# Designs tried in a protein design chat: VH-VL binders against UPF0659 protein YMR090W. Part 7

Target 1, 227 residues: UPF0659 protein YMR090W, of Saccharomyces cerevisiae (q04304)
Amino acid sequence: MSPMKVAVVGASGKVGRLLINQLKANDSFSTPLAIVRTQDQVNYFKNEVGVDASLTDIENASVSEITDAIKAYDAVVFSAGAGGKGMERIFTVDLDGCIKVVEACEKAGIKRFVVVSALKAEDRDFWYNIKGLREYYIAKRSADREVRNSNLDYTILQPGSLELNKGTGLLQPLDKLEEKASVNYSINREDVASFIVESLLHPNATVKKTISLVNGNEPMEKFIQSL

## First folded at step 29 (VH-VL)

Design x4 (from u2 with light chain S92D)
Fold by ESMFold2, fold request of step 30:
Structure x4 (fold): chain C 227 residues (1-227), chain A 123 residues (1-123), chain B 108 residues (1-108)
Amino acid sequence: as target 1 above (227 residues)
Amino acid sequence: QVQLVQSGSELKKPGASVKISCKASGYTFTSYAMNWVRQAPGQGLESMGWINTNTGNPTYAQGFTGRFVFSMDTSVSTAYLQISSLKAEDTAIYYCARDESYYFDTSGPFDYWGQGTLVTVSS
Amino acid sequence: EIVLTQSPATLSLSPGERATLSCRASQSVDLYLHWYQQKPGQAPRLLIYDASDRATGIPARFSGSGSGTDFTLTISSLEPEDFAVYYCQQRDNWPPYTFGQGTKLEIK
């Protein structure tokens, strides 16, 4: 069986960089493609990390340019975001960037798509009055709807609050998710990256799913078996 | 506008304790970690670690696991650094700095800093 | 831990000149390299993040470059207010967030 070729949009972000390294180290995958926004980033990924890279600034790229960058790949992961760099980029990257990549996948005939969204994006009562996050959640919820309306074999990952620590590999079972309401809905970035890898390796469990990701006490393998 | 305002300078004797405050405004306090940074006289910057502002759980850098305690009060958007059993080498300026967002997947620069609190420990 | 070595320790220049400040990491920090300015008696201020991106409100004369282990901060034409201490900081995958020892940029 041929190793899977994965293109990562947002490879320069923390989740993206962890994902690139995990894909490179896993024999089930061919060398991944890092889709990045500057030539310095291209040079870094090619020369220092040792993976393929494409200079494709998602904010400004056309669907046609994105299609050309990804057309040789089997799956696309979208982990790009505004990164706190202004409200305008929430719309142009988190929302429209995601939509353009979906359209590029459809145009290129790439079915497998994984997107990093946000926990409880469909629950407006949860996020609507959180200062500084309303626009972010509007974009994530709207992008998720566009992904669901596509013809792609998508997986929508909805992580909780992203944390700095090394990953544990342990998730909160979905039927016990609300036990974390009194503590914190949080997850380490490395565990998000690891679950993207697991999602790609377990399409029967993850295609057409929206999956809440919060750290807990259940090993990731067992968590996936329950999906 | 994002602002971090620290409590005023302290003059202490060895063996005493001090508690420095850092009051945040202009953003959601619980959406970003809070880092503490030490600068000894004439020296550079040392990150002491951070506090998780959603849970109150601290993480201390090597060398700061003992007499240094991070805490917070989310009801007033304030982080605290307490130093017990003060020693002369604790004489420094202590800064709070806004750390990485829990929601935006950023590279984690310290984009906003408090004005600093000078702690002087002298016999 | 990752050690950041800044050079030179002191750089003496006149207004209008070009300043080049270096930061070298003991091992790769990818693009997780940030630059801060600290004026006398003031807190540090973020100048450059992710090696080359200017923070909000930072004048265009400040630029950063590099990746991996070798990074540069450039000030294209020095203004009187630019005489300060400059620190690089790495934030690789995990804490601690180590700083370089600083470069003092002083008026000649």
Scores: ipSAE 0.372, ipTM 0.735, lowest interface PAE 3.9, mean pLDDT 90
Fold by OpenDDE, fold request of step 30:
Structure x4 (fold): chain C 227 residues (1-227), chain A 123 residues (1-123), chain B 108 residues (1-108)
Amino acid sequence: as target 1 above (227 residues)
Amino acid sequence: QVQLVQSGSELKKPGASVKISCKASGYTFTSYAMNWVRQAPGQGLESMGWINTNTGNPTYAQGFTGRFVFSMDTSVSTAYLQISSLKAEDTAIYYCARDESYYFDTSGPFDYWGQGTLVTVSS
Amino acid sequence: EIVLTQSPATLSLSPGERATLSCRASQSVDLYLHWYQQKPGQAPRLLIYDASDRATGIPARFSGSGSGTDFTLTISSLEPEDFAVYYCQQRDNWPPYTFGQGTKLEIK
């Protein structure tokens, strides 16, 4: 089979950049496309990372523009976010940005879609009273809903608190997720990126799934088998 | 409205200890890391490290291990910086600064700062 | 350790003039570079994040550019309130985070 071509929305994020590097290093994939919003980011990916980049600001781009950017690719990863830099951007990026990318995928005939959401986005009791994150989670919850309502072969990844440590390749089994409640629902960004790759490589296990991602002691391979 | 309010100025003798507080409000304290930054008189900003306000795990920058202790009290949304065995060179303004939320995949600017706490160490 | 070098150390300009501040990293910090403004007697304030994004409430006359090792903060037309010390910060390493030594923008 030919290597999978993946476009990464939010490539400039920490997870996105890690993902780009992992994708380009994996022979199962072609050189990925970094979808970014600034020329400096384009320059960064082209000149420093050595991957192609599309100047497509999903906050302001039309569905048609996004479609044009991704139409040549087999799968799309959405890892963009406003990062709490205002309610407006939460809605235009985390929510509507995701929705537009979903619509663009559908328009382009791209079926495989992996989105990075947030831990327990569907559990209002978990996030509703977290001051500073309510709007974020509302957006993520709604975006996830739109993804589920799409005709895409989607995977919704819901990572815990993001860490910037070396990836472990170890995850917390879903049936034991709550064991981390007393400590922390945390996951290294590199492991998130790794699992995105695994999700793309294992569609039978991950398509139409919502998967909580927290570091634990179970190898990803075994984790995937348990899905 | 997000606010970080630090404790008042301190005047200490060498060898003494000081504990600076940084009270957070306007957001959930345990969802954002708290950083500490030192600024000696007439000098620039120096990152001291940060505390994970969820786990309580501190991370210290090089040069800020041993005598410097980050702690917190989640019940009052307050981060603390304790400096023991104070030296004259510890004279500085110390800032607490909020990091990005743990759930955000951002580059992590310090978006909110305390007003700073002057610590003067003089014999 | 990543070292950020800001230049010039001091920049003397008049209101209305264009200010260009440089921040150079000893190694690539990707886009993990932020700018802060500190006025006398005040705490630093986030000015630019992720190399080129203006923080909330920051006037359009402020702009950031660059990636990797070379970054620039530009103030298109200086206002009296813009005279302050500006620091760049990298967040590529975790930790240590490092700041540049600062550029003092003073009124001529």
Scores: ipSAE 0.593, ipTM 0.838, lowest interface PAE 0.7, mean pLDDT 94
Fold by OpenDDE, look of step 29:
Structure x4 (fold): chain C 227 residues (1-227), chain A 123 residues (1-123), chain B 108 residues (1-108)
Amino acid sequence: as target 1 above (227 residues)
Amino acid sequence: QVQLVQSGSELKKPGASVKISCKASGYTFTSYAMNWVRQAPGQGLESMGWINTNTGNPTYAQGFTGRFVFSMDTSVSTAYLQISSLKAEDTAIYYCARDESYYFDTSGPFDYWGQGTLVTVSS
Amino acid sequence: EIVLTQSPATLSLSPGERATLSCRASQSVDLYLHWYQQKPGQAPRLLIYDASDRATGIPARFSGSGSGTDFTLTISSLEPEDFAVYYCQQRDNWPPYTFGQGTKLEIK
């Protein structure tokens, strides 16, 4: 089987950067494409990371432009986000950015799409009263709905609070998620990246699914089998 | 609007303890990490570490272990820095600064700062 | 530990002039570098994050560039209120996070 070609939207993010490194190190994948917003980012990925990069600002790019950037690839990962830096970017990146990438995938005939969302995005009662996150969650919930309504072989990953510790490779089984207190709904960024890779490698287990990612005691291999 | 308000200046003797407060408002306290930064007179900014306001777990930078304790009270949206066994070298302005939300995949710039608390340690 | 070295230590310029501040990292910090401005008697404020993104409310005359180990903060045309101390900060994927020693931008 030929190596899978993956384009990563939001490659400059911490999860994206970790993902790029993991894809490079895995023989199941070709050199990934970093889709980034600035020329400095392009230079960084090409010259320092050693991967191809596309200057495609999803905030301002048309669906056609995004299509051109990704059309040669087999799968797209969307891990971009505004990072809470203004309402405008929540709409143009977290919401419409994701929607445009979905449309671009459809236009290009790319079926495999993995998106990084947020834990319990569909549970309004969970996030509605979190000051500072309401708009973010509104965008993520809406984007996820758009993804589900697409014709893509999608996987929606919904991580808990993101941590900067080394990855453990251990997750919380979905049927036991509620056994954890809300304060324990955390996940290491490296494990998020790792699970994106596993999602791409295990489509039968992850296509058309929404998966919560939280630190736990179950190895990812076993976790995936339980999906 | 987001606001961090710190407690007032402190004058302490060597060996004493001080506890600085940083009260947050305008956002959900437990959804954003809180950092502490020290600035000695005429010197630069020095990262002391941070507290996870969701779990209460503190992380201390090198050189700030032992005498420095980060804590919080979620009921009043307040983070605390306690320094024990004060030394003259602890004389500085101490800032609290908000990190990015735990749910944002960003590099976590300090986007909001307290006004700073001057701690003077003098015999 | 990643060390950030800012240069020059002091920059003396006049209003209207272009200011170029450098921040060099001892090892690559990817794009995870931020710039702060601190005026006398005030707390620092965020200027640029992720190497080149302007924080909310920051004038367009401020710009950031660079990646890996070399970063630059540019002020295209200095205003009187821009004279202050500027700090860079790295927040790479793994702690600890550090500040540069700062560049003092003073009136010539």
Scores: ipSAE 0.549, ipTM 0.840, lowest interface PAE 0.9, mean pLDDT 93
Fold by ESMFold2, fold request of step 30:
Structure x4 (fold): chain C 227 residues (1-227), chain A 123 residues (1-123), chain B 108 residues (1-108)
Amino acid sequence: as target 1 above (227 residues)
Amino acid sequence: QVQLVQSGSELKKPGASVKISCKASGYTFTSYAMNWVRQAPGQGLESMGWINTNTGNPTYAQGFTGRFVFSMDTSVSTAYLQISSLKAEDTAIYYCARDESYYFDTSGPFDYWGQGTLVTVSS
Amino acid sequence: EIVLTQSPATLSLSPGERATLSCRASQSVDLYLHWYQQKPGQAPRLLIYDASDRATGIPARFSGSGSGTDFTLTISSLEPEDFAVYYCQQRDNWPPYTFGQGTKLEIK
């Protein structure tokens, strides 16, 4: 089995950077591609991290441009987002950026797709009245629906609130999620990156799944076995 | 319109305590960490640590454990810095600053700052 | 802990001149370096984030560059309101997050 070639959209974010480093360090993967939006980011990934990089600004790129950037790869991870930097970018990056990458995967014949979404995006009662998050969740829910309607072998990851601390490798079991108070639905960014790697390595468990990711007490390997 | 409004200046004697408030508006308080930054007179900026506004769990930078306590009241979107057993060297301007979002995977600059609270400790 | 060293400590220039401010990290901070401006009696204001991205409302004369350990803030043509103290800040993967000591940009 040849090592998997992964392209990462949103490689410059904290999850994306952690993911690139983990893919590079894992012999099951070939050198990953960092898809980034500035030349400084390209130079960083090529010269300091030592991986491939493509200057492809997802917000402004056409589907054809994205297709050309990813066509040599086996799997695509979408971890890009507006970063709280404006309402318009929620639509142009979180929603339409994701949709354009899905379409590019379909045109390039790439089946494996992993997207970082948001916890309980399908549950409007959960998020509709959380101040400042309504538009974000509308975009994530809509993007998730487009991913599900595609012909891709997708995995939709729905992390809780992203935390700054070093990852623990421990997740809340899905059937015990309600045992945790909802204000504590959180996960360290490093654990999100680690679970993306595990998702790519365990397609039988993760393809066509929507998976809630919250830190808890169960080792990640055991969590995956229960999917 | 994001706004952080801090409580007014304080004049204290050594050994007293002070509690500085930072009231947030224009965004969801529990979606962003709140950082505290100290600036002694004529000096640069020094990060004191932050409070996780989702859990209430504080993290203190080295040198700020013990006498410095971060707390919050989410019902009024307010973060607090309490300094006990005040010393003359605690004289400084203390800023609150909005930190990294818990929902967006951002690189996390401090994009909004309070106006600062001057605490003067003198006999 | 990552130490940020800014240079020069003081930069004396006239309006209309180009200013170049440096920030060097003791170890790589990738692209996670931010620049702030602090005018006398005011709170700091975000200028540049992620090494090179201008914050909302920041004039085009401000630009940032660099990665890893060496970063630069450039002001292409100084205006009177640009004379202030400038701080860099690193936000690498894990805390503590630190500031440089500042560069004072003053009227020559």
Scores: ipSAE 0.277, ipTM 0.692, lowest interface PAE 4.5, mean pLDDT 89

Design x4 (from u2 with light chain S92D)
Fold by OpenDDE, fold request of step 30:
Structure x4 (fold): chain C 227 residues (1-227), chain A 123 residues (1-123), chain B 108 residues (1-108)
Amino acid sequence: as target 1 above (227 residues)
Amino acid sequence: QVQLVQSGSELKKPGASVKISCKASGYTFTSYAMNWVRQAPGQGLESMGWINTNTGNPTYAQGFTGRFVFSMDTSVSTAYLQISSLKAEDTAIYYCARDESYYFDTSGPFDYWGQGTLVTVSS
Amino acid sequence: EIVLTQSPATLSLSPGERATLSCRASQSVDLYLHWYQQKPGQAPRLLIYDASDRATGIPARFSGSGSGTDFTLTISSLEPEDFAVYYCQQRDNWPPYTFGQGTKLEIK
């Protein structure tokens, strides 16, 4: 089977950058496409990372423009976000940015779509009173719902608090998530990237699923088998 | 609105201890890391490290281990910096600065800063 | 430890002029580079993040560029309130995080 071609929206993020590197290192994938919003980012990926990059600002690009950028690819990963930098960008990136990419996938005939959301996005009681994150979670929840309502073979990943440590390859089983205190709902970014890769490699286990991602003691392989 | 309000200036003798407070408001304290930055008179900014306000785990930068202790009290949304065995070279303005949310996948600039606390160590 | 070197140490210009500030890293920091402005007697303020993104409320005359080891902060046309000290900061995936030594932008 030919290597899978993956376009990564939000490649400039920490998870995105890790993902790009992991995709490059995996023979199951061809050279990934970094979809970025600035020329400096394009230069970074082309000149420093050694991958192709598309100057496609999902905040301002039309669905047609996004479609043109991704139409040659087999799968799309959406890991973009405003990062809390302005309420307007939460709407244009986290919410409508994701929606436009979904529409672009549908237009292009791309079925496989993996999106990085947020832990317990559907649990309003969890995030509603977190000052500073309410709007973010509203956007993520709504985006996730739009994804679920699409005709895509989607995977919604909902990671906990993101950490800057090397990947462990160990996850908390979904049925045992509540065994952890909320304070321990965390995951290393590298593990998020790794699981994105695994999601792409294991569609039978991950298609049309919403998966909470928190570090634990279960090997990722076993975790996937339990899905 | 997000605000970080630090305790007032301190005048201490060498060998004494000082504890600076940084009270956060306008956001959920435990969802954003808190950084500490030192600035000696007429000098640049020095990263001292940070505290994970969710777990309480402190991380100290090189040169800021031993006499420096980060702590917090979530009940009052306050981070603390304690410096023991004060030296003259500890004379500086100390800032607390909010990091990005643990849920954001960003490079993590310090987006909000306290007004700073001047600590003067003089015999 | 990653060392950030800013240049020049002092930049003397007049209002209306273009200012170009440099920040060089001893090793690649990818795009994990931020700029802060500190006016006299004030705490630092976030200016540019992720090498080229303006923080909320920052005027369009401020722009950042670069990646890897070489970064530039540009002020297209200086306003009187722009005269301050500017610091770059790297936040690569691994600590320690460091600041540059700063560039003082003063009135000629």
Scores: ipSAE 0.585, ipTM 0.843, lowest interface PAE 0.8, mean pLDDT 95
Fold by ESMFold2, look of step 29:
Structure x4 (fold): chain C 227 residues (1-227), chain A 123 residues (1-123), chain B 108 residues (1-108)
Amino acid sequence: as target 1 above (227 residues)
Amino acid sequence: QVQLVQSGSELKKPGASVKISCKASGYTFTSYAMNWVRQAPGQGLESMGWINTNTGNPTYAQGFTGRFVFSMDTSVSTAYLQISSLKAEDTAIYYCARDESYYFDTSGPFDYWGQGTLVTVSS
Amino acid sequence: EIVLTQSPATLSLSPGERATLSCRASQSVDLYLHWYQQKPGQAPRLLIYDASDRATGIPARFSGSGSGTDFTLTISSLEPEDFAVYYCQQRDNWPPYTFGQGTKLEIK
């Protein structure tokens, strides 16, 4: 019954930064590890945030290098992405970066894995003709399949359109998800980070699940009870 | 091949209105927020706010909550800035700029800008 | 509101020299600070994003560094086309986004 040690891949992203701060502030967790790709990022997390950091560029790192970076930790969160930086990085980061981290978890004996994917990734009719997003969704769907085929205690989170407003803590119930089709499917980045924390704290409800995350009117605690 | 093409320069009298257009091409208009930036003569860049292109919900920076209205028409991939009751101090170049992606978590720079629309308000 | 203060206001240098431009934020902006170049009569152009990543097509002589509140844009060896106004911009967690007041890099 020791605090959970979490490594965060993609810690420098907006969701990742929010997650690091929330993990640091929660007594159920030890100081998290920020896995980042530049020395400036390492310096920021170590010196200004006050958490551990590893210089491990997931796009270019081998599985062995990733394994070494995470092996002392209990759980891994994958929140890295290409950030709109060209087609190659969608495949080398969003897809293969995720796959390499899954393989590293398996080699290190780390079972708990949470990945930030994309809403309706299994529904090709939803995304296939959205201009500019087909390749992104192909990568996310493919990564999700690799995660499901692993031996990990995974949770796949599929947020809608990410917004940068103050989080509400309120989600759309899964059985009412399509009520949002007439507006859009969106969620504040802070609420994604909060739900990652809740997923880690409630493994009985979230392990081996694929969970659609859209803002709505239901508190996260009740949402989790219905999973 | 992302492009933002703005409407042409405007010469207006005080008290008039102007509506500047910003037509997007080469990407899915509703996947990125649209920002508006003002640059008065000899001055720096001033963010006016943005419109959420998924919802149509505008957010205005301080000082832009009255006479300035952001809108859009997704059917033609176009954002609009309307300025009512024009004052001489509204003389500026107005830029649209593509803002954060709703899908890529680490996006944030204004990576593509319109060419700017000069609005001159003179008696 | 996060205030970005750029220094110096004007930097007078010759081609071939090294330029160092500073941007200080009134509170931490993490790594989400961006640099733009604006030449006379043109729209701004993105140079550096996320403090240190070069935008597509930006020459290697441009580099960025820093985190939190203190950021630097460096041009290692000035070319004639580099004489322009440079703006920093912050994009942390919450709108609105703000720009620094600019640094004019002019030929000495």
Scores: ipSAE 0.378, ipTM 0.728, lowest interface PAE 4.0, mean pLDDT 89

